# VH-VL binders against q9h9l3: the designs that were tried, part 329

Target 1, 176 residues: q9h9l3
Amino acid sequence: PRKMVAIDCEMVGTGPKGHVSSLARCSIVNYNGDVLYDEYILPPCHIVDYRTRWSGIRKQHMVNATPFKIARGQILKILTGKIVVGHAIHNDFKALQYFHPKSLTRDTSHIPPLNRKADCPENATMSLKHLTKKLLNRDIQVGKSGHSSVEDAQATMELYKLVEVEWEEHLARNPP

## First folded at step 17 (VH-VL)

Design DD36 (framework fv_amlenetug)
Fold by ESMFold2-Fast, scan of step 17:
Structure DD36 (fold): chain C 176 residues (1-176), chain A 120 residues (1-120), chain B 108 residues (1-108)
Amino acid sequence: as target 1 above (176 residues)
Amino acid sequence: EVQLLESGGGLVQTGGSLRLSCAASGFTFSTYSMNWVRQAPGKGLEWVSGISYSGEYTDYADSVKGRFTISRDNSQNTLYLQMNSLRAEDTAVYYCAKVPYYGSGSFDYWGQGTLVTVSS
Amino acid sequence: EIVLTQSPGTLSLSPGERATLSCRASQSVSDNYLAWYQQKPGQAPRLLIYGASNRATGIPDRFSGSGSGTDFTLTISRLEPEDFAVYYCQQRSSWPLTFGQGTKVEIK
């Protein structure tokens, strides 16, 4: 009925001491895991800290990156009106300077049934890497050269599918 | 219509210098990153250099680092490649190439190329 | 740097036949950062496919791309005489940007 996509963003540090998280890459996949969007994005502010160990972003990726204003417009066009799945997705929406309706948002870091299936406390915030290994028997975010936002978005969608029926029924009875 | 027109190529002696220009039209030049790609006679494609839309970020192939400088003038819609300390192996057709907003790092439009011949 | 190896070096086929071109990377090309270009004699290259499988604007539907990781394929479902050309794959997963050595498609 309503289309569903999964998103994962990579951020770099801008502003004083690199403390501001600015969008530098975004990946969006559809329900089947096919890539709908995957681009490096050039922040409007000077990059102080690439956070390469986690983001995988290096200075050379900025040479051919899409300007933030253009990328934001493209991304929002894809997200609008869809159910958007992410992990700790508030950070992604903040980097996009975007507010997505809570009723259409699914955050795999805050779905109690998912933690329960992983034998974790329902109220704990578990990393994407841990949940993916525990429930899908798949290793993601391997190595020290940074994360793949496509891999993370795909894993996030597959994790949500494990609890989709149960969680959608819960949301129908307990609207956000 | 997108148009990219290279100029400045020609015959130059080993150790000499040349400046290539690429005149762009049909799109908002100032918002797109641009690249130079070369092709030696009878051979394949080799990426040379790239520059972000603002000119803030640049990068070069190791074979040209320290000798070539990429720059742009957004007010004139022109991309440049300053080539110094030219070597025989720099002989190639040099293409100006535009990067799209989707599939960044690929090249959606290319100029016709300008031939640079380096001889002793 | 990532080395892209294309095979076969030359592909000779009759019009109407299917062409299958391979591009193999020395390291994983992450997140479908793989493009394909066509270059006809005396012309600049033309973008065919970006992101491994997305057809560029104006490219006929007989051209398609597939693959991930280290193994990528360009398929021309039904060769036309105008498809005589050299085809190059390109990656941007790692810097510097690199191209394959090319596959020449010849019509018998």
Scores: ipSAE 0.675, ipTM 0.834, lowest interface PAE 0.8, mean pLDDT 90

Design DD37 (framework fv_amlenetug)
Fold by ESMFold2-Fast, scan of step 17:
Structure DD37 (fold): chain C 176 residues (1-176), chain A 120 residues (1-120), chain B 108 residues (1-108)
Amino acid sequence: as target 1 above (176 residues)
Amino acid sequence: EVQLLESGGGLVQTGGSLRLSCAASGFTFSTYSMTWVRQAPGKGLEWVSSISYSGEYTDYADSVKGRFTISRDNSQNTLYLQMNSLRAEDTAVYYCAKVPYYGSGSFDYWGQGTLVTVSS
Amino acid sequence: EIVLTQSPGTLSLSPGERATLSCRASQSVSDNYLAWYQQKPGQAPRLLIYGASNRATGIPDRFSGSGSGTDFTLTISRLEPEDFAVYYCQQRSSWPLTFGQGTKVEIK
């Protein structure tokens, strides 16, 4: 089978009033949950809002961070040609300024059988935290110090594995 | 070949000032974050200061905040550490180091170091 | 700040033997932000391992890193004469960046 990875990104606010979401960290894990990439990334624009409560990003993470242009190239080399799993993954691809083929994209926020296993409405968009607690009995995104993108990527891969066989068969019969 | 060469160390009295330089070659200096790490004689390593590739973001160890200033000149491929109000405890070999694109916050290449001795 | 405690302080071994060096963190070092360095007398440190388990460029495969959370290990599977040095662990899981106090690997 085609190689599969899971991704999770953290964004900070740039632009007027911090309304633009710019990539500030990216984590990528393989099928078994081993880390393939995890780096802080320095946006090309001035950071107005670190959004630390959710991103976990602080000024100190930026002093040694990889420039966006370089990080983007590294990340795209890992993603290209692979099945990429994420949660609300369109936000990650937007931050990367990248288009990944829909046929190779798996979004755990839009997989009806996954919601069904969690006793949630099939067409609802459930948070990663909720699905992980219901299906894996694991608490993620705990506290107020920000989220771990590695933890989120690992949880996302484990969630997808619960429905992988069923969902891949569905996609083969109903190509996106 | 990546090379980092520190200079500017020497003997200085407590309360004095020194400016350290680190000349970089063999890589695109302007796209990498840089760091200063020191080592007191017979002791371990202590992170001192870091600076982003553009110079926009800097940070310092609490022991040197308000006294040391890190800066860079990307046109000259040179990293600086301005050291003011020096104390005996600042006596150390000072290394400049390059931050890699993978494993950022580790340091993949180091200079030979320059000795700073502070005495009263 | 996260304090890194290395043990043993000194490890006395012969060439050909396996060396196992420990680094324990006072708080969880998450997301594999742990590095290992080698330093020989009169020389600058050399990066061996980053992200807990990734060998740096040019580092022989006899060096390996493992561990997660608060407990990390550097292993040298078969000591060569050039491996007798001081080894430091370092974290960037939390700021400020901190190093362990070092483990000296010396000839028995």
Scores: ipSAE 0.644, ipTM 0.837, lowest interface PAE 1.6, mean pLDDT 91

Design DD38 (framework fv_amlenetug)
Fold by ESMFold2-Fast, scan of step 17:
Structure DD38 (fold): chain C 176 residues (1-176), chain A 120 residues (1-120), chain B 108 residues (1-108)
Amino acid sequence: as target 1 above (176 residues)
Amino acid sequence: EVQLLESGGGLVQTGGSLRLSCAASGFTFSTYSMTWVRQAPGKGLEWVSGISYSGEYTDYADSVKGRFTISRDNSQNTLYLQMNSLRAEDTAVYYCARVPYYGSGSFDYWGQGTLVTVSS
Amino acid sequence: EIVLTQSPGTLSLSPGERATLSCRASQSVSDNYLAWYQQKPGQAPRLLIYGASNRATGIPDRFSGSGSGTDFTLTISRLEPEDFAVYYCQQRSSWPLTFGQGTKVEIK
């Protein structure tokens, strides 16, 4: 069987007016929620907007941060060949400048059975915070100090596990 | 073999200045974040300052902020700590250390340390 | 600031015995940002464990780390003569980076 991991990334604003989203932290957890990777990452371009309210990233985190090129290599080594679970995961892959096969990708923002369990429309894009509260009775992303990508990755894995049997069955019959 | 070699320590008067150097070899210095950690005689470890691989981002312990300046020369594989307005409580062995890519919450290789003694 | 409190302050044991060292944090520490160091008199600290439970390169398997949240443990399963030293825990989960005050493992 293929190993499964969950990922969550934090991005900061680089480029003109901070409009470009650049990777600044990545957390990866295994099936049981144990941390496999959690590092601050220094973008190759100057950071103009830390987006701290959401990212939790501050200037001090950049002091010990891993260079983007090196972090990307480490992260891709962990992700390659595995089933990767995320929430709105296309944003994470874009920040990593990486293409992960759709057949090995699980996006908890686009799994109809998960929305159904949360009493939400099957085709709605629900936030990680909402699904976690509704289905796991847990508050994440609390306060104004920014999100914990470890907490988000762990919640994402737990959410996927609620529909794993049903969704893997569906994917086996309907390969992407 | 990863090697870090500190130099520049010595005896200095209160209010004086001293510059520490850390020569790095055996790894691609320019891609690693570096740090200075000190230890007062008979006491524990205290983080002093850190610098990103590029030198763009620096940070300092509150006790040294405004007095110490960390810098690096990636072309010479050397880390520096400029210490100004030295106080008796700055007396310590100063270690330079490397921040690893995995477990960036740790320091995987340390120099042998250089003793700084500040006296009145 | 996260304060790390190590206990006991001194642990007196004989070679061949098991040593268990505690590190308690005043606030939750991310597993990936807790490390353990060994320091012998007159020497630089040596990284033993990073990310709470991962052995650093070259560290013998008698050393192991465990714990999460606010409670972390370093275990030395069978003390060798060279293991008598001071041990420090360290966190970078929250800024500023802090170290524990140390636990001295000494010969009984």
Scores: ipSAE 0.618, ipTM 0.843, lowest interface PAE 1.7, mean pLDDT 91

Design DD39 (framework fv_amlenetug)
Fold by ESMFold2-Fast, scan of step 17:
Structure DD39 (fold): chain C 176 residues (1-176), chain A 120 residues (1-120), chain B 108 residues (1-108)
Amino acid sequence: as target 1 above (176 residues)
Amino acid sequence: EVQLLESGGGLVQTGGSLRLSCAASGFTFSTYSMTWVRQAPGKGLEWVSGISYSGEYTDYADSVKGRFTISRDNSQNTLYLQMNSLRAEDTAVYYCAKTPYYGSGSFDYWGQGTLVTVSS
Amino acid sequence: EIVLTQSPGTLSLSPGERATLSCRASQSVSDNYLAWYQQKPGQAPRLLIYGASNRATGIPDRFSGSGSGTDFTLTISRLEPEDFAVYYCQQRSSWPLTFGQGTKVEIK
C-alpha cells in the first residue's frame, strides 16, 4: 500500500459563545479505507456548543474521551511523513494545532479536476456530501444525529483516488 | 505496575447507601477517564457510570441515574461511587476500570471488584 | 440503546481447537467501536481486542478480532487450557455503553 492516509475531524465549540473550534473526534483511514485511528477527544477547554447536528458529539462522548494532548501525539505520529488527504483539511489541522507540509497535503475541496468530473465550476468549494453523491453515487452524512468521521474519511480517500494520477502529475510539475 | 483496588462494598438494606472507593497506583491517574462496571451474581457485565480525567464530565446508566454519583480526587488518586436509594437489583460485584493511554471506549485495566449485597 | 447479542451462549471445545465467537449489534456500529474481554471465574475482565481488530498489549496472537457494521467475530485460532473463560463484546459507538451477554467457552 501507499504512504497515504485520509483524515476527518469533528469539532465542538469552546471559548466565548462557542466561537473556537476544538477537536472532539478524529478518524484516520489508510489508502484502502481501513481504520488506523478513531477516538473521541476531550478538549482542554469547557465545551459551550457541541454542534451535534454536524459533529455527532454529545456530552456522553466526552466521559471516556482521550485527553487532547495524548490524542494529538498519537495522531501526529500517524500523519508525520505521509501524504494526508482531507476535505477542507485546513480546519482539521487548525483544530490539531499542527502544520502539515503543503507538498504532502491533498485537499479534496480544492482540487479543480475533482470539481470538473462532478460538472461543477473548478473554482467552487463543494461539500464532501455533494462530491461523494455525484462521483461515487453514495449517500453519506445521512440522518439527523451528526456525521460519522470514519465514513467521511473513507469517502474522502475514494474521491482522491479518482484524480490521484492526474493531480500527482500536476503537483510534480507545479510544486507547492 | 498498574493497580486498581476497590473497597467499601458490603451488606446493606434496601433504601440504604454505600460509598465505594477505588485506589489507583502505577499510572498518572489524573490523565485517564475512569468507569464503574458491575456484575450481578451469575450474570454479565453492565456499565454503571463514567467520569472524565478532569472530573468535569460524568454520565450514568439509566438504571442508576439520580441515585448514584461518580466523583474523583486526583490529588489522592481515588475514584468514588456514592450509591443512594439502593435496590435489590443493585446487588453485584462493582469493578472500577481505566481507559487506555490512547483513549477509546475500552478499558485496559480493571480492579478486583468489591461485592455489594442489597437485601430487604 | 444498542443491544449486543452474542452467540453461541456456550461453546464446548477441546484444547487445540479453533473457537469462533459472534457478536451482533441491533444497529450498525459502523465506526468499529467494539471491544472484547475475557473473564475467568473469580477474576476481573481482561481487555483482549479494541477497535474490533486491534490486540491489546500482551495479548497472544492466537486471539484476533474482525467484523464491521453489525457483525463482529472473535477468533481463538488454537485454544490453550487458559483460554477457557467467558468472553464479552462491548460497544461505545452509541450511548449508553453496552456489553453482550457473554459466551462461555468450556472444556468438552
Scores: ipSAE 0.387, ipTM 0.771, lowest interface PAE 3.4, mean pLDDT 89

Design DD4 (framework fv_amlenetug)
Fold by ESMFold2-Fast, scan of step 17:
Structure DD4 (fold): chain C 176 residues (1-176), chain A 120 residues (1-120), chain B 108 residues (1-108)
Amino acid sequence: as target 1 above (176 residues)
Amino acid sequence: EVQLLESGGGLVQTGGSLRLSCAASGFTFSSYSMTWVRQAPGKGLEWVSGISYSGEYTDYADSVKGRFTISRDNSQNTLYLQMNSLRAEDTAVYYCAKVPYYGSGSFDYWGQGTLVTVSS
Amino acid sequence: EIVLTQSPGTLSLSPGERATLSCRASQSVSDNYLAWYQQKPGQAPRLLIYGASNRATGIPDRFSGSGSGTDFTLTISRLEPEDFAVYYCQQRSSWPLTFGQGTKVEIK
């Protein structure tokens, strides 16, 4: 049986002028929204820009953070063989330096029925914040203290559940 | 067998300085974050300072910030706490402890502690 | 700063009895960042539970942790003589790291 999890990652800026996005936090929740993983992650490269307004990450979070190589191993062990749900999930997989099978990947930023339910153009890329407000009547990513990757992963799973039956049927008829 | 052994504690006068050491063995010291936690006589636990595995990132409790400096020597498998401008309220048993990869931010192994007594 | 409040302050019980210790946080704590420690007189603290409910290596199964949000519990199903000690909860969900004030489990 195919188990399902939702993931959300936070990235910080490394490299020249902080233009490279490096993994600095990852949260994974199960189908019911229970937290399976939530750790701060220490990039192997010097952090130039914490992007705190968006990431919620500050220098103090790096003190006890899990080294990237170790965290990556832990995360991949959870994701392997499961259906993984995310929003703009290609950014998370890129930060993890990981390729998850397309047949087991669900990206809530590219599900036309979900946009339709939100009264948005089917092929538009809508933000997680917008879809969550429209469809779940819930405000996420509030304020300027940064996003909660746990909150984002939970919202992403709940959004997918709204279209799960319809979208899984579509994928069964139109395999990637 | 993971072992952490603190040393350097003792009696010191208010305003004085003291350097604590923690000798680590039984694990790859250079791969783990380390911390100092203290306990005043008859009181509870208070986190003092932490350091990343490389030594690049450090942080301190507000009560010691600007007076204490945490450092490590990965070639010697030793953690340090330099304590300056000591106050009576710094009197405590000081423990060094290891941060695990599972349950990060908890402390899976602790030393036996070293007593620091600050008096006038 | 997240304040952790433990109750009761002292729990007087006999060997064989069940102990239930509470830890309440002033703000929500992620399950993954709540730990429990045991400390005996003259000894360093010992990690019992991490991530609210996971037993640390070598910890007997009579110890269990539960809870989420702001309300966490440590349960000792059948007290053994060696379990009479002070117990601390700890969070790392928000900086700085904080510990509860402790619950003393003593022989009645």
Scores: ipSAE 0.633, ipTM 0.835, lowest interface PAE 1.5, mean pLDDT 90

Design DD40 (framework fv_amlenetug)
Fold by ESMFold2-Fast, scan of step 17:
Structure DD40 (fold): chain C 176 residues (1-176), chain A 120 residues (1-120), chain B 108 residues (1-108)
Amino acid sequence: as target 1 above (176 residues)
Amino acid sequence: EVQLLESGGGLVQTGGSLRLSCAASGFTFSTYSMTWVRQAPGKGLEWVSGISYSGEYTDYADSVKGRFTISRDNSQNTLYLQMNSLRAEDTAVYYCAKAPYYGSGSFDYWGQGTLVTVSS
Amino acid sequence: EIVLTQSPGTLSLSPGERATLSCRASQSVSDNYLAWYQQKPGQAPRLLIYGASNRATGIPDRFSGSGSGTDFTLTISRLEPEDFAVYYCQQRSSWPLTFGQGTKVEIK
C-alpha cells in the first residue's frame, strides 16, 4: 500500500505579455498510474497566451473548466499527507500557491540516481521527455498539439519507481 | 426545484434564423456552465454548444460553428442560442442542460426541449 | 473526435431480467468523464451514472456502471416496467463531447 501520488500541471500565460504562469490543467495519478484527478482549470485572470504548443490548452477547454479556487481545494485534499512525485514540481506548487513538505516531496528532475541511470550528469536538470525515452523507452510529448498532463504524471510515477527503494533509503538516512 | 424551460422553437425556412431561450430557476445560475444538446427526429443526442459560467468561453460542434452563437445573461438567469443560416439538418428538439459540478461533462438537469423545424 | 459505439442496438427483455449494455470508445476515455443517460419517449434525458460508476441522486441501486479505458458497461440488475427506454453513454474526456448512438431496451 502506497500513500504516493504523481502530479503534473499545465500553465497558461496571464498578466503583461503573458509572462505570468497560471494554472490551467492538473492531473494526479496514483502509484499504479490510475487517474485520481484531471481537470481543466479556469484562471482568475484573463488568458493572454494559451501556450498551446506545450500546454495543449485551447479556449474550448475553458468552457467547463473548474474555477481556480475550487480546483485548488480539490487538489490539496488529494495531496495533503501524501508523498507527491513530480518533475520540476516547484513550478506546480507555485501555480497552486501551495507549500508541500520537503520530506513528502519527490522531484524527478532532482534525483541524482535517476540521472545516473540515464547516463546524465547527476546534478543536471533533465527534461521529462529525455528521461522517459532513456529509461522507459517511451516517447511522450509527441507532436505539436501540446503535452498531456496525464501522460506526464504517469511517466513521472514510473520514473520514480525505478529509484524508489534507493532514494527512500537515502532520504531516511538524510532527512530534509 | 431546479427548472430549465426552453422557448423560441418553431417552423422556419432554410436560410432563416431563430433565437432559443432557456429560463433557469432553483439554483445559482451564474456559477454553472450550460450547454445546448439537440436530437433530430428518431435519432440520438448531439452536443451543439457550451458556455462557461461567466460567459467568457464558448465552444461549438463543427456542424454549427460560424452559424450558431451561444450567450447568457446571468442577471436574468437566461441562456440563449442564436441560430442563423438554418439548414434542414438542424431540425431537432433542442435541450438546454446544466452541469452538476465544475469540470464535469455530465448534465444533471435538462429542460423539456423546444422543437425547431427547418423546411424549404 | 472520440466515437462511442453502443451495443446491442436493441435489447428485447422481460421485466425481472438483467440488462447489460456496452459502450466502446474509439480512444481511451478517463472513467471520471463517462456518463450514462436514460430517455423515455417524449421526455428529456435523465442522468443515471457519472464518472463511469457513480449513481446520480435519486437513481435506484439496480442501476450500476463499470469499466475503464475503452470498454464501459451499464447494468440493470432486475428490469422494472419503467426501465424500458433508450440509454446513451457520453464522454467529455476529449473535446468535443460526444454521445453514443443509443441502445433501446424494449419489452418482449
Scores: ipSAE 0.311, ipTM 0.731, lowest interface PAE 4.1, mean pLDDT 89

Design DD41 (framework fv_amlenetug)
Fold by ESMFold2-Fast, scan of step 17:
Order: structure tokens, then C-alpha cells, then sequence
Structure DD41 (fold): chain C 176 residues (1-176), chain A 120 residues (1-120), chain B 108 residues (1-108)
């Protein structure tokens, strides 16, 4: 397979009223779904809102968490020069304070053929949970104890693989 | 060379208090989370307490919660465990250990341990 | 709490043989959150494997880890004299952090 990875991040609320989204966990998987990185990350600012229902993050996860600057360096070393797949991936890159070239970025929330396969409007932004259920017949993000970024990254890679050939051909003819 | 050196162990009576220290050298202590793990004579390993690199976040095993306090002094490269209301079942060798950046929550370097004996 | 149960309690083998040690979790543990340690008498534990399959720095390639979900394995492909020790698994998938009770690898 190609030099391709999938990423999913979890964010917690920092800053005034917890409205700033700060990186608190990152998972990266390879083409076959094997985990390359999965660490809890300690934001440089005080955590106001763990957003546990969605992030799955609690205070105890912060005890052994990797400092943000160190984690960022580790993550960027893995992403640099690779095709990076994600779902609504601009949020992950923003949390990482990182710019990844558009030519090497694949966002499964903005791939019209993928929505078409799921019987969804081509220009709609569909959730990872919905696309995964429709196309892979798997339930992810079940319950109210938070999401697994590993599970989400794995599902994202599997979704991209369904349209990889046709989408790579499209991008070759229509460079970003 | 990464080195962790525990001190402060000894014989103490039930209900008493003891403070353990762990002197760290050979790495940037202030940027790594630390932990205390204990081992009763002839028994296995039991996680006791952990502390984030800044000291802001701490956690404890239920068996010691409310009695033990973990703290650190980053200016002196020293980790502490304040042990109050000691019980016979707290008798163990106490190890301090460092958490790595890859595989955080596992422990890549350990001290030699300090023996705490609690008797009545 | 997640309880880790190691088996067998004692494994009696000769130098040069393969050792296979099991660790079973009471609840599913992500393979990224499982570690293995070696402890010799009178010494502190030494990290061997983290993330179920990643060798720690300086650990010989005869040590390997595998497994996922609730069943994990540590394999020593060819026992050396220095490998006779007690081995512990540890999880960080759920808090509190827990260790297995240990498997003693002893000379037959």
C-alpha cells in the first residue's frame, strides 16, 4: 500500500468558559489500521471543560499525558510527507497548530463519491458515525462515555479505501 | 545516565506518618510525569499514585486515597510521597518511576526502592 | 478496575527453549495500553514492551509481545540465563493502573 495514514484527535475546552478547543488525545493508524501513535496530550492551558461525552477524556487521563509541544513534534514527524486521511480534518490540524499540504490531505467529510455510495447528498457533510454504519455496517461512537480516537481513525481509513482508486484518479486530473 | 534514588523508608507504627523522597538525575525531570509503585514482601506490583509533569494533576489508588499525598519540586528534581494513617498492609518496597513520552502510563525507569515496614 | 490474570503462575523451562506467557484482562484493553515488565530478585522492574508489541529501548529482539482485546502474550524466543525472572503485565486503558500477579520463569 501507499504511504498513507489516518488521524483522529480529541479536544477539550480551555480558555474563557471552555470555548477554546485544545488537543488532548491523538491517534494515528497506518493503511492496514495498525496504530502508529495513540497518546493523551496535556494542553498548555488549564482545562475548563473535559467534554467527556464526546472526547472520552477525564482528569485521570491527564496524569501521564504527554506535554503538547512534545506530542506535536512526535505527531508532525509521522504526518510529514504522507497522505493524511481524516474526517473534518481541518479541526485536527487546527488543534495541532499545523498546516498540511492540500495535495496530501484527504477529508472523508468532503468526498462526493463517498456520500454517493451512502445514498447521501454529494455536497452534504455527513458524520463519521453515519457513513461507517451505511458503508461498513459497523456501529462506532456508541454510548455516552466518549469516542475512541483509535476507532474513529480506523473507520476513517476503511471509508477512504472504499473510494481510494476513483478519488486518487479524480485528484490527479483535478489537482487541489 | 537516568537515575532515581528513593529515601525515607523505615519502620513506623500503625497510625503513624512517613515521607518518601525520590531524587532524579540524568533527564529533564520537570517535563515527565512520575509515579509511585509498591510491592509487598513476596507479592506483586501495585500502582500507588501518579503526578503530571507540572504537578497540576494527581491520582491515587483507592487503597491509599485520602491518606497519601504525592507532590514534586521541579526546582530540586525531587518527587515526594507523604504517607499518613499508615496501616500494616502498607508494608512494601516503594519504587518511584518515570513515564516515557511514547507509551505514557508505562514506566521506563525505576529507582531501587525503599522499604517501609508498618507494625503495631 | 480491570483485573489482569497471568498464566501460568510458574513456567519451568531450560535455556534455549521458547517461553510463552499469557495475560488475560477482565475487560477489553486497547493493545496500545498494555505493557510488560521483567523483575529479577532484589531488583526493580524493567520495562520490556509497551503498546502490546513495541520493544522498549535496549530490549533484545528475542522478546516480543502480541495480542488484543482481552488476551495478550509475551514471547521469549530463546531463553538466555539472564531471562529467568518474574514477568508482569500492566494496563493503562482504564484507571486505576493495574498489574497482573506475575508469572515466574524458572530453570527446569
Amino acid sequence: as target 1 above (176 residues)
Amino acid sequence: EVQLLESGGGLVQTGGSLRLSCAASGFTFSTYSMTWVRQAPGKGLEWVSGISYSGEYTDYADSVKGRFTISRDNSQNTLYLQMNSLRAEDTAVYYCAKSPYYGSGSFDYWGQGTLVTVSS
Amino acid sequence: EIVLTQSPGTLSLSPGERATLSCRASQSVSDNYLAWYQQKPGQAPRLLIYGASNRATGIPDRFSGSGSGTDFTLTISRLEPEDFAVYYCQQRSSWPLTFGQGTKVEIK
Scores: ipSAE 0.680, ipTM 0.849, lowest interface PAE 1.0, mean pLDDT 91

Design DD42 (framework fv_amlenetug)
Fold by ESMFold2-Fast, scan of step 17:
Structure DD42 (fold): chain C 176 residues (1-176), chain A 120 residues (1-120), chain B 108 residues (1-108)
Amino acid sequence: as target 1 above (176 residues)
Amino acid sequence: EVQLLESGGGLVQTGGSLRLSCAASGFTFSTYSMTWVRQAPGKGLEWVSGISYSGEYTDYADSVKGRFTISRDNSQNTLYLQMNSLRAEDTAVYYCAKLPYYGSGSFDYWGQGTLVTVSS
Amino acid sequence: EIVLTQSPGTLSLSPGERATLSCRASQSVSDNYLAWYQQKPGQAPRLLIYGASNRATGIPDRFSGSGSGTDFTLTISRLEPEDFAVYYCQQRSSWPLTFGQGTKVEIK
């Protein structure tokens, strides 16, 4: 596998009225879409809102979930030194309490050529679901039982592959 | 050396109650989720119950839900299984186990088991 | 609940032969969360393979695991006398945690 991975995280609500987003699942796939990591993660703070409609997380998933401190260490070991692809990836890094270098970060929600291929405004933030349907002719995040972070990470990697050559050239000429 | 030592098994009549204990040593018990797995004589392994490292989250196999209660005391490094309304089909060796987290390598821990026999 | 179905139920072989054990899942299981255990009479299960293909500490290299998705295999390249035992696959990719029904490897 290349030194490139894709990540997608699911968050639950913690803190007052469940307004704080805390990491509760993380999936990481390699360039070919093979799963490198997929764990339910137990936040250090009490969960007040599972946000199940979006996260797919229920109380039962917390039973065998990896504690946040341990999961964070495992995840960071996988991400460090690699090109990390994600969609609106700043939310994932915030939940991980982690800074990843901009030069090694690829956010499919902010790649103008990708939006252009989908017939969308170049600087608009488009959802992963919309881009995946338009460019890969694949429906993800279907139903009301929550999203699959594995499915989302795989779709994100496939989307990036569509623009990889041209975007890497752009970044070489215009370092972030 | 990591050890899990089950105790509390024995003979009990149908409808009775029994409490199993699992004493843990050689690792930081409070940072790991724990589980109970049982095995009826001559049969395969069946997951019974699990508990998060904090004790806040628990779950149960449908066959024991409402009758069994899993709990833990992190200050004493001990896991418990309270078994109520016991049935003949609950007869099994009960194992206390810590399954590995991703990336923890091959660190998987099983106790030797304690036999529970439920008779009429 | 993910159901794991192991085949064959019993495998009768002689020392020195190769054993191939199958585990099929009712829905996709992530490789990282499929494990194989060995159990001898009167003993607790012993971890052999975790993450579908990684040998546990102290496990001889004659044991290997492979597979992905719904089909997983445990292979013992040359059976030793101590390898005659019951083998279980186990998943925790989806909750609840489940085990296969077991494959008994017995002396022919």
Scores: ipSAE 0.344, ipTM 0.719, lowest interface PAE 3.2, mean pLDDT 88

